# VHH binders against Homocysteine S-methyltransferase 2 (SAM4): the designs that were tried, part 38

Target 1, 325 residues: Homocysteine S-methyltransferase 2 (SAM4), of Saccharomyces cerevisiae (q08985)
Amino acid sequence: MARLPLKQFLADNPKKVLVLDGGQGTELENRGIKVANPVWSTIPFISESFWSDESSANRKIVKEMFNDFLNAGAEILMTTTYQTSYKSVSENTPIRTLSEYNNLLNRIVDFSRNCIGEDKYLIGCIGPWGAHICREFTGDYGAEPENIDFYQYFKPQLENFNKNDKLDLIGFETIPNIHELKAILSWDESILSRPFYIGLSVHEHGVLRDGTTMEEIAQVIKDLGDKINPNFSFLGINCVSFNQSPDILESLHQALPNMALLAYPNSGEVYDTEKKIWLPNSDKLNSWDTVVKQYISSGARIIGGCCRTSPKDIQEISAAVKKYT
Below, E stands for the ipSAE of ESMFold2; O stands for the ipSAE of OpenDDE; V2 stands for 0.75 times the mean of E and O plus 0.25 times the DockQ between their complexes.

## First folded at step 26 (VHH; framework vhh_lunsekimig_d3)

Design y5 (from o2 with S27D; at its last look DockQ between E and O 0.01; V2 from the best seeds 0.00; counts 0 for: loop humanness VH .135 < .165, pae O 10.5 > 2, grease 24.8 > 24.2, placed apart)
Fold by OpenDDE, look of step 26:
Structure y5 (fold): chain B 325 residues (1-325), chain A 119 residues (1-119)
Amino acid sequence: as target 1 above (325 residues)
Amino acid sequence: EVQLVESGGGVVQPGGSLRLSCAASGDTFSEYALYWYRQAAGIERELIATINWGGYTYYVDSVKGRFTISRDNSENTMYLQMNSLRAEDTGLYYCAARTYRWGDETDYWGQGTLVTVSS
């Protein structure tokens, strides 16, 4: 059975909250794929053996990852293309042409679609400009962020995703800088012709990584008025502290009460930058049940997990969503 | 390049335990993701456990709670502790190592060690 267009589906089901998948990179890493590289979770797809050998271990791992999230209750899932910009790929892999790059993206999307089936929704995942220089958590884009040509960075991936009817949504994830946000929001339908969302990289203090407040972000959107791209479908927060995420999302909801929101926080584990490992956070204050309930009350229509979240976490999210919707 | 040698296989009764070892030589052991596979008679080889370069582990459902994969980078050795063994665990167990170079996946395999669970 063919899925309804996402927009129509959500319109027809105003109380429906979609369950998003979790930390794909984390799961792949746990399952033996070294994702700590310049192209992150794209790495298994760079090898031709992934495509030519059906018995490929990486092929199986990626497929199983999707299956586990599906079994956990995910209804909308992401392509593993967070760090799959043309810049990142062409500079760090043997893929050096736009043609080869497009072929890579097409293959990844096709594979992802085949893994999740026709009845589930698929997000084309796009990391921020800052991701290629590891600034998605600082928001520090240098002294002249306003002069950065963000469109040129995103263009190859955007053009590909815009044409791919196997994608239901384009996701700009972990946007840490107001100039980047403004750039994305300035693009009209000729540039961004498919439904999309923006996930904000937010500090635990409730501000964008560059220090921009949710109120300021809201004002940017309000100022656009009817000039806003009609395909702008969701605003939300991702890769954010588990404990603070509910209040942060609520602040967005208060500022933009008519905006459909999304949230997929980290598991609560803390990354030790010195040891370069994730550590358990003994200070996890809330359960998924509580957090999900709060998200829903704040207008979230898509809820999932980000870094270090597992299929088990998604299962808890799914259970909570069912409980409160 | 890495060479892998499995050991520790044998015959054990149901409910028993075995500990498999995979000794690695050659390249930097800590940079490899490691895997245990098994192949039962007439069945395709299956992945049963993984441990990444950072020490995170994954298990298939059939072995969860019974098997433990670990690695000792100082000894260049991977282990599989198998408890509560069942007849269906019988098979040839393979260790594998994978490293990534841009655009190239390189897999290394051991020769396997036989595990037989029988009464």
Scores: ipSAE 0.007, ipTM 0.223, lowest interface PAE 10.5, mean pLDDT 91
Fold by ESMFold2, look of step 26:
Structure y5 (fold): chain B 325 residues (1-325), chain A 119 residues (1-119)
Amino acid sequence: as target 1 above (325 residues)
Amino acid sequence: EVQLVESGGGVVQPGGSLRLSCAASGDTFSEYALYWYRQAAGIERELIATINWGGYTYYVDSVKGRFTISRDNSENTMYLQMNSLRAEDTGLYYCAARTYRWGDETDYWGQGTLVTVSS
């Protein structure tokens, strides 16, 4: 069954909100894959045994993760490629050449599509430049971030994803820096020929991690006007504070009322530094029911979870979406 | 949790060299991405160099080619070798650490070591 282009599907179904999957990296870690490495959650795909050995434990784990998110109600899911830039892969794994890299990406996308079927939407996930140096939660790229060649960093992954028709949307996640945002927004259809979204990494005080305000971000988008790549389909927030995320998304809605939005926050646990584990937050002010309701009222069309969100969290999101749409 | 202590700062002539150390305790050092920042008088701290878990490095343009960051996980220590020092390199130098855990937003900081480049 052929699926409609995502934007057309949502236009044809104006009340529809798609449920996105959850925190793949932390979910894989909880299932026994050690993701603490320079390519993060992509690590299981690096070994040829993942592909050649039908009994691979890692293969079973990744497949079960996709199945569990599907069974929880996910309708749009991500490739496991948050930290799979050519720089990250070629510098930190035996996969060194562009040809090997393209083969890796093709296999990851094929695997993901096979897991979710033809009826679900698939996002080609791309993390920020800052992920390579673990600065996505500060946005601190040094004194002259405007001099960073963001295009060269993203180019091999973008060229691969642009031509892969198994993807429905490219997602730039966790963007923490205004200069990186401006670079992505400057790319025309020759660079970004597929629908894409930008997910912002926003501090709980309501500013981008580098300190840029939501109004300043909105002004950047307004200043571009008709020059914006027509494939730019959604703006949103991800891996942000659970409790503050509805207010942050509403501030974007007020500044850009005609922009299609998305949101996938963290689950709201607190880290116990002594025990090195995540604990429930007893002071959690909102439920998934509450935050999903607020996201929908702010115009969100895609809602899911980021860090530490499990299939159980996605099930709660799915139930809330059904309730309020 | 992790505690960081810088050392090796001092006064040096322009064109000279200096080696800073950052000793870590209280956690497994290899689990951290590590950073050097510097702060000139009257301005905010600025990132100058990074070294990730696997030993790969990033440098801002103002220090690239002159400074070298390294780590020795067996000694629980990070280093910054500073060559061809300039007056503009004067400032308080901080080491910082970030865990590999996704969604952990905590940076850990040392108290800084002063570098003065003066003729």
Scores: ipSAE 0.407, ipTM 0.743, lowest interface PAE 2.9, mean pLDDT 88
ESMFold2 (binder alone), look of step 26: mean pLDDT 79; pTM 0.781

Design y6 (from o2 with Y100W W102Y; at its last look DockQ between E and O 0.02; V2 from the best seeds 0.00; counts 0 for: pae E 3.1 > 2, grease 24.3 > 24.2, placed apart)
Fold by ESMFold2, look of step 26:
Structure y6 (fold): chain B 325 residues (1-325), chain A 119 residues (1-119)
Amino acid sequence: as target 1 above (325 residues)
Amino acid sequence: EVQLVESGGGVVQPGGSLRLSCAASGSTFSEYALYWYRQAAGIERELIATINWGGYTYYVDSVKGRFTISRDNSENTMYLQMNSLRAEDTGLYYCAARTWRYGDETDYWGQGTLVTVSS
């Protein structure tokens, strides 16, 4: 049977916490796809051979990644579109026109849906404006971020995703700047007609990357009140410090106790600049069991992993969700 | 890990031009996004321009049309061509570099080169 709309499903199942997949970009890198480029993990989809050649190695790798996350317990998964803005694609690949771009997005969504089946939820993933200049972890958009036309930047991807009924949720990930957040929250149903969430990029000291406090963010949301697009379904944190993430999510919960939340932190691995590889963090203080328990207590309804989280990590998250719900 | 050294700063009259250079050592530039920042007296450092690995550029409004960032990966050097300089362009100019590796949040910085725009 076809899946229920996501918000209805969670309303009908108030104890349910959905397990999200993990770090697709770093997982693809670990499986041999070079993702360090201006379109990040979009890169395998740019080649027509991915689509036309049934025996494509990249196609097999991406299929296996989705299957491994499903077998690990993922119930909601993302399209691999973090850095697939029209600006990034059209400026850095042979895909230049809106028609070509829409075809790319449609193919990525169709492929992802085929990989996960009809009974799992699919998020249309959208990275922040800062991703196209690699500034999403500073929140530094220059002196006058309020003058940036965020709508113009997002419009081609949004218009495509709004029309695609194979998606269940749009995710604005890794949002690092209060003016970008305010812009997204200002968009009514004529602009953003699909359920969506906003994932915040939060510094380990508990503030948005641009310095805005969680209390200030909560106040922006409270001040908007009934003007907020009714499709706004979740607020949360992603690509955030593993060890600090439970306290950060709890601070959002305290400020917005009735808001449905989500969390998908980084795994806590550290980069070895000499070997150019990610290594386990020997100083890790928490386990997935511990952090998932805390996320659930803070009201999280969707829990998964971001950078450097593997199917093994998702298996641990899934086990913890089953234990504490 | 990359080490960055700026050069080319100096004194120039309003309307004049300067070209700044940022030389890298210890690593290749090939997978770095590169940035110019400036710091005027009494103000925190501000991003003014960036160029990514693939040559995509971004400029803040105050320098658009006047400044041009470029890179030469074979020489491990980035440039900032500054034209139509104004008094408010006076400050320390820093180059910075960041890998495109998601989750590695480290920016590498030069020590700065001084640009003074005065009559």
Scores: ipSAE 0.352, ipTM 0.707, lowest interface PAE 3.1, mean pLDDT 88
Fold by OpenDDE, look of step 26:
Structure y6 (fold): chain B 325 residues (1-325), chain A 119 residues (1-119)
Amino acid sequence: as target 1 above (325 residues)
Amino acid sequence: EVQLVESGGGVVQPGGSLRLSCAASGSTFSEYALYWYRQAAGIERELIATINWGGYTYYVDSVKGRFTISRDNSENTMYLQMNSLRAEDTGLYYCAARTWRYGDETDYWGQGTLVTVSS
């Protein structure tokens, strides 16, 4: 059965909340793929053997990852292209031309679509500019963030995704800096011709990683008024602390009550930047049931998991969504 | 602008070793992704190894386990240690550098150094 366009589907089902997948990178890593590299979860796709050998172990692992999230109740899933900018790919892999790069993206999207089926929604995942220099968690874009041509960075991947009808939504994930946010929001339909969302990278204090408040972000959007890209579909938070995420999302909802929101927090584990490992957090204060309920009350239309979340977490999210919608 | 100069090429017997160097001009060497290419006679230039600004390396299968790419940011120099050389490794070796600053991509190339593996 052919899926409805996402916008139409959500309009026709005003109470529907879509369940997003979880930590893809985490699952791949747990299953033996070394994702700790410059292109992150794109790495299995760089090898030609992934495409030429149907018995490829990595091919099976990626497929199984998608299947497990599907079985957990995910209804909308992401391509594994968070760190698949042309800059990142061309600087760290044998793929050196736009043609080769486009071929890679097309293959990844095709593979992803085949894994999830025609009835599920697919997000073209795009990481922030800062991801290529590991700044998505600091928001520190250097001394001259206003001089960064963000469009040129995003252009290759964005142009590809704009043309790919197998994608239902483009996701700008983990945006940590107000200049980057403003840049994305300044792009008209000629640049962003498909539905898209922006996920904000926020720290525990409820501000963007660069210190920008949700109120300030809301004001930026309000100031755009009718000039805002009509394809701007969701605003939300991702890769955020599990415990603080409900209050943060609510603050965004209060500032923008008519905006459809999304949330996919971390599992609650804490990343140790010195040791470069995830540590268990014994301070998980809430259950997924409670958090999901709060998200829904705050206007979330897409709910999932980010770093260190598993299919089990998605099952809990799915159960909660069904319970409260 | 960055100038790249390769050195270290020569003639070696099969099984031998060579160490190539690529010296870069400028003060922002640490911001560049670096690459080694090679071109055999009658064959298209091919990428064989990369090292990013953070030191992450990637190798094509044909050189994996035999070649090691490295960089010394303090000396503005990239290296390619080539061990267990084979006849098929013969070719002109190029170093390249790429930077993306504020949305602008720029590529730089060396003149190449010849490596000949022959009995």
Scores: ipSAE 0.145, ipTM 0.645, lowest interface PAE 2.4, mean pLDDT 92
ESMFold2 (binder alone), look of step 26: mean pLDDT 79; pTM 0.786

## First folded at step 27 (VHH; framework vhh_lunsekimig_d3)

Design a11 (from y6 with W53Y; at its last look DockQ between E and O 0.01; V2 from the best seeds 0.00; counts 0 for: pae O 13.5 > 2, placed apart)
Fold by OpenDDE, look of step 27:
Structure a11 (fold): chain B 325 residues (1-325), chain A 119 residues (1-119)
Amino acid sequence: as target 1 above (325 residues)
Amino acid sequence: EVQLVESGGGVVQPGGSLRLSCAASGSTFSEYALYWYRQAAGIERELIATINYGGYTYYVDSVKGRFTISRDNSENTMYLQMNSLRAEDTGLYYCAARTWRYGDETDYWGQGTLVTVSS
């Protein structure tokens, strides 16, 4: 049986919380694929052998990753396209034309859909401008962030994803800067024609990485009012501190009580985007059970894991979601 | 679900003033964008003023400078201060509330209050 459109499904099931997958890049790395490169988890798909040889080791690894998250209880999963902007791909791979780029994205989405099946939901994952310049965790976009043409950066990937019926949701992940957020929110249905969500890159102090408060973010959205893109479906936090994530999400809920939220925090480590290494962080203060319960109480409709989370973490999340919904 | 009740309508002379109120019940008032509409006899209902979630206001040209829309979230009430009233302002005034969730919009309407501007 074909899956219902995500929006309809969630409307028909107002108490349903979807379980998101975990750290795809982490799992790929653990399984032998070096993701610490300019195009991150896109790297196995750059090789033609991935597509031409069904016995490809990397092909098997990616397939098994999806399978493991599915077995863990994931109901909505992401394409591995966080750093697959045209700019990043064209500057760092042999793919140099828009045609080649579109072919790559189509292949990745098709492959992902085939891995997860028709009954699961698929997110087209889009990283921020900060991902390209290694500043998604600082939010520092220079002296004139308001003059950055964000649409030009997102356009190739966004146009491709808008046309792909195999995608259920477009995800703008790890947005660290208010100007980038405003740009995305300014796009009407002609630009963003599919359901989409925005994941915020938030500091442990509860502000956007550029220093913007949740209240300020809320005001931006409130000021749009009924002019907001009707496809804007979720706001949330990702790649955020595990320990602080519940309070951060609650702050968003308080500011925007009608907004469906999502959360997929890190396991507890901190990533250095310049050095491309993980750094130790403080110990977890809570269990997934406790954190998931708090997310649900704060209006989260999608819960998963981000960096350094594993299928085991997703199992715990899934169990907690079932317990509290 | 929210219920809206308008009040404050009546008969006033040209140049006079009225203050309309719209009381909301049921849900959190701050979750709604609010609107005033009016309908004159034989004419379609028209939007005249709005105030959104963040307090942004909009007025049609015919009422700009004369009418002021405001909201009090603590009292779950929206207001329309109408000054310098004209005969052409006569009509049924409707309060409306819109809520947004997952990109879906839901509208709620009051039953209206009559404003008559006559010498």
Scores: ipSAE 0.000, ipTM 0.193, lowest interface PAE 13.5, mean pLDDT 92
Fold by ESMFold2, look of step 27:
Structure a11 (fold): chain B 325 residues (1-325), chain A 119 residues (1-119)
Amino acid sequence: as target 1 above (325 residues)
Amino acid sequence: EVQLVESGGGVVQPGGSLRLSCAASGSTFSEYALYWYRQAAGIERELIATINYGGYTYYVDSVKGRFTISRDNSENTMYLQMNSLRAEDTGLYYCAARTWRYGDETDYWGQGTLVTVSS
């Protein structure tokens, strides 16, 4: 069968939880693609040889990554566009004009869709302003974050994704700052006409990276009420450690019991923003089986992995989802 | 307004080397992403190398390993070291600079400097 629109599919299948893929950037790095650069995991797509040479090593690696996540049980997957804002690309690569940028995005989406086929769901991944300024793990946007024009930052990528019918969902992931969250929530259907989700970057102690509480976030959503864009389909968490994520997701569920949720935590490592390295976390106490069970109980409809989660981790997530749904 | 002036072009035998310079006046280079383009006769101008404001470089496959882009922000100058030159490297070489002020992207171009690789 061809895939149904995502919202309809989940409404028709109220017990279904979709398995999302894992940490694409770190997976590509583990497979030999040098991702330490201003556009992160987008880097292989910048080279003309990726597109013109069917035998390109990087092309093979990216195809194998998608296939490995599919074989592990992923049912909804992301484009590799976390740091692919027009600002990041145009400032740091040969791709400079809006026309060139749109061609890049179209090619990435088409490539990703071809890798996963027509029966899987595809998320157009959009990283936060924080990713561009390397503050997604602190939420520190400076003295006047309310004066940042977030729409102008997102606009080129968002307008492209809104028009691309190969995408099923737009994902604003790793949002670490309340002002950026409020900006995204303020966009009506004329700006954001496709189903979308917001993934929060949450400190291990249960607050948004900028210090905003889950209750304050819930209150912002409640205050908007029926003014919220009806395409807002999921709220969730990513970029949080494995052990803390179930309690964080449950706090969102308690505050917003009718909100469909999603979760894709890190593998349990802690990111040091000053050193820009991942540090071990010796307090990993749960299995994927336990964590996924708790997510499902909290109302999660999409569950996957973020940084440093491999196809093996997704296989464990998939097995747990099958077990508990 | 920034003004860009290329220099260092000339005639060289295959296998030879040249170093191109791009000098700026009117603005600080440190805020700009910088580019080298080349244009062979009858062909559209093509990008060959970039260096961003933080020093990260990118090269197209046809010049990778032979050309090196660099910048000296204190002298408002960008360079292109061209080694192992080939006949197909012949053309006009342009430097360009781009700044992004939010919502507006402006390109600045030099006049071009000619490189001829001929036996």
Scores: ipSAE 0.005, ipTM 0.268, lowest interface PAE 11.8, mean pLDDT 85
ESMFold2 (binder alone), look of step 27: mean pLDDT 79; pTM 0.784

Design a12 (from y6 with A33R W53Y; at its last look DockQ between E and O 0.01; V2 from the best seeds 0.00; counts 0 for: pae O 12.9 > 2, placed apart)
Fold by OpenDDE, look of step 27:
Structure a12 (fold): chain B 325 residues (1-325), chain A 119 residues (1-119)
Amino acid sequence: as target 1 above (325 residues)
Amino acid sequence: EVQLVESGGGVVQPGGSLRLSCAASGSTFSEYRLYWYRQAAGIERELIATINYGGYTYYVDSVKGRFTISRDNSENTMYLQMNSLRAEDTGLYYCAARTWRYGDETDYWGQGTLVTVSS
């Protein structure tokens, strides 16, 4: 086998911490791909020329992005499918059928696998409902969030990813609302048949974007007991403030000491959702070295970067992981 | 709404200690993340320490090992124990409290207390 199943690998190596890639969207944007669109980093894959032309500029850019993160020390990487829900794709691209949609996802996963090789782990990335309605950073899903059919939103992408053996892990990223979290956690093995993790969208104040505390989240998980999906592999935080991320992760660790955690914070810049721009953060508290050490102490098994992080950041993360494991 | 009042500032010699207090009134104290900021003359206000709901703390490098932030929810008070004070610690120290719910962010600030470290 080219690689051990992720669960087995981590069990066999209890001190191992995997280095995750960084801000893929950021890198693509920096390299000339306009990701500020309804399907975000999916946009280069919508063009048929991406697939039919080996000399495609966008194809080269995406390959180089993966290579740079690999060279930086990434051991687990993501598909660029954060906003690649069927709803988003069908509403904003020429792809209008499930067949076409599945073909797109298959191509993206295949391409990603080919870029990273068989020895690296691959995450099928899934953005939240909030990503589609532009509220992943507010957590405000309206007056009746409990009545939202989250499964119907996730179902097309989830069903595709469940069947794809080139994926090692499914990632529900940037979940900002407790009702969405509860929905995901309510799905049994018939719905979620592959290992998966949940990344929480957490405000710098230390609460889920909707105001839910980490303790409340922990209680939800505890209340599930034996009913929890055995494929639920990691809980963590992503697209979160660099400064506050270690504190938040530690709070999760204290509440759920047996839960494997993950963290991939932003670089330190602050995103303005109204202006859709990143603002510099002059109040950076720590280095990657310090932050990574704290993550490891809090039970993190996967550490990487999110928005505005670069291969250089991943290099620093990688160095720190090696230092403390 | 919460009102914040800082106290404990004063003049100390290098190597000395001070303990600042921030008394909060109004809303439930436990619902706020708390911060200490300081502003030296001619310099922008900077974050120096923070404590979350559960009591976890963070410090900027310049104060690590010397300053300790803490909170007493029963007394609605936050503290900053400052040891081994240096001249560069001189400035106006501000208490801040922040709360967040469903996209609603609210920040509260004290008036500040002056800390002067001089020989």
Scores: ipSAE 0.000, ipTM 0.244, lowest interface PAE 12.9, mean pLDDT 91
Fold by ESMFold2, look of step 27:
Structure a12 (fold): chain B 325 residues (1-325), chain A 119 residues (1-119)
Amino acid sequence: as target 1 above (325 residues)
Amino acid sequence: EVQLVESGGGVVQPGGSLRLSCAASGSTFSEYRLYWYRQAAGIERELIATINYGGYTYYVDSVKGRFTISRDNSENTMYLQMNSLRAEDTGLYYCAARTWRYGDETDYWGQGTLVTVSS
């Protein structure tokens, strides 16, 4: 069955909230794929054996991850491309030329679409410029961030994703810096011809990683007004504090009440530095049920999980979405 | 909980070399992104080098080619090899560690070690 274009589907179903998948990078790591490398969770796709060997263990693991998220209730899922910029790939893998890079992206998208089928939505996932230099959690892009050529950095991936009809939405995840945000918002339909969203990386005390306030971000969007690319479909937060994320999303809602929002926070686990393991949150005040309820009241249309969220977490999110919509 | 201690600072002539160390206690570096910052008198700290848990490195232009960041996860130690030192490299050098994981996202900072480049 053919799926409706995402924008039309949500317009026709104003109460619908789509359940997004979870933390693919940490899920792959838990299943035995080492993702701590310059291309993050894209690493299993770099080896030609992933594609040519029907018995590839990594291929089975990635396929099972997608199936597990689907069975948990995910309705919109992401390609595993958070750190798959041309610069990151060409500098750190045997994939060097633009032709090889485009083949890699095409294969990843085809594989993901095959795993989820034609009736689910697929996001082409793009990490921030800051992830390339390990600064996505500081937002510190140096002395002259306005001089960074963000378009040139993103161009090969954007041109590929714009042409790929198997994608339904492009996601700029974990954006930590106002200059990067402004650059993305400045791109017209010739650069971004697919629906897209921007996910913000926000400190637990409610400011963008570079210190920019939610009010200032809202004002940038308001000042652009009708100049904003009409494909800009959602604003939101991802890879942010579980406990603080409802207040952060509500602050965006208050500042931009007509903006469609999304949220996919980190899990509520706490790190035990002595045992070097993640433990359940002993504070019983917050649950996925509570958090999802608050997101829905703040106008979220897509809800899922980021770092350390498993299919079990997505199952809880899916149940809460059903309960409160 | 991570505690960071820098060492290796000192006085050196222009064109000389120093090797800074940053030792961690209470945790392993293998799961952290690691950073060197410097602070000259009267200005804000500036990030100068980064190494992630996968070994990817980044340098600001003013030190690229002269400084090398490295890590030895088995010894819980990060290094900054500084060659061809210039007067402008004078300052207090800090190491930092960060994680992307929830609940351990807080920045950890060392106390700083002073590097003075003078004749």
Scores: ipSAE 0.013, ipTM 0.431, lowest interface PAE 7.9, mean pLDDT 85
ESMFold2 (binder alone), look of step 27: mean pLDDT 79; pTM 0.790

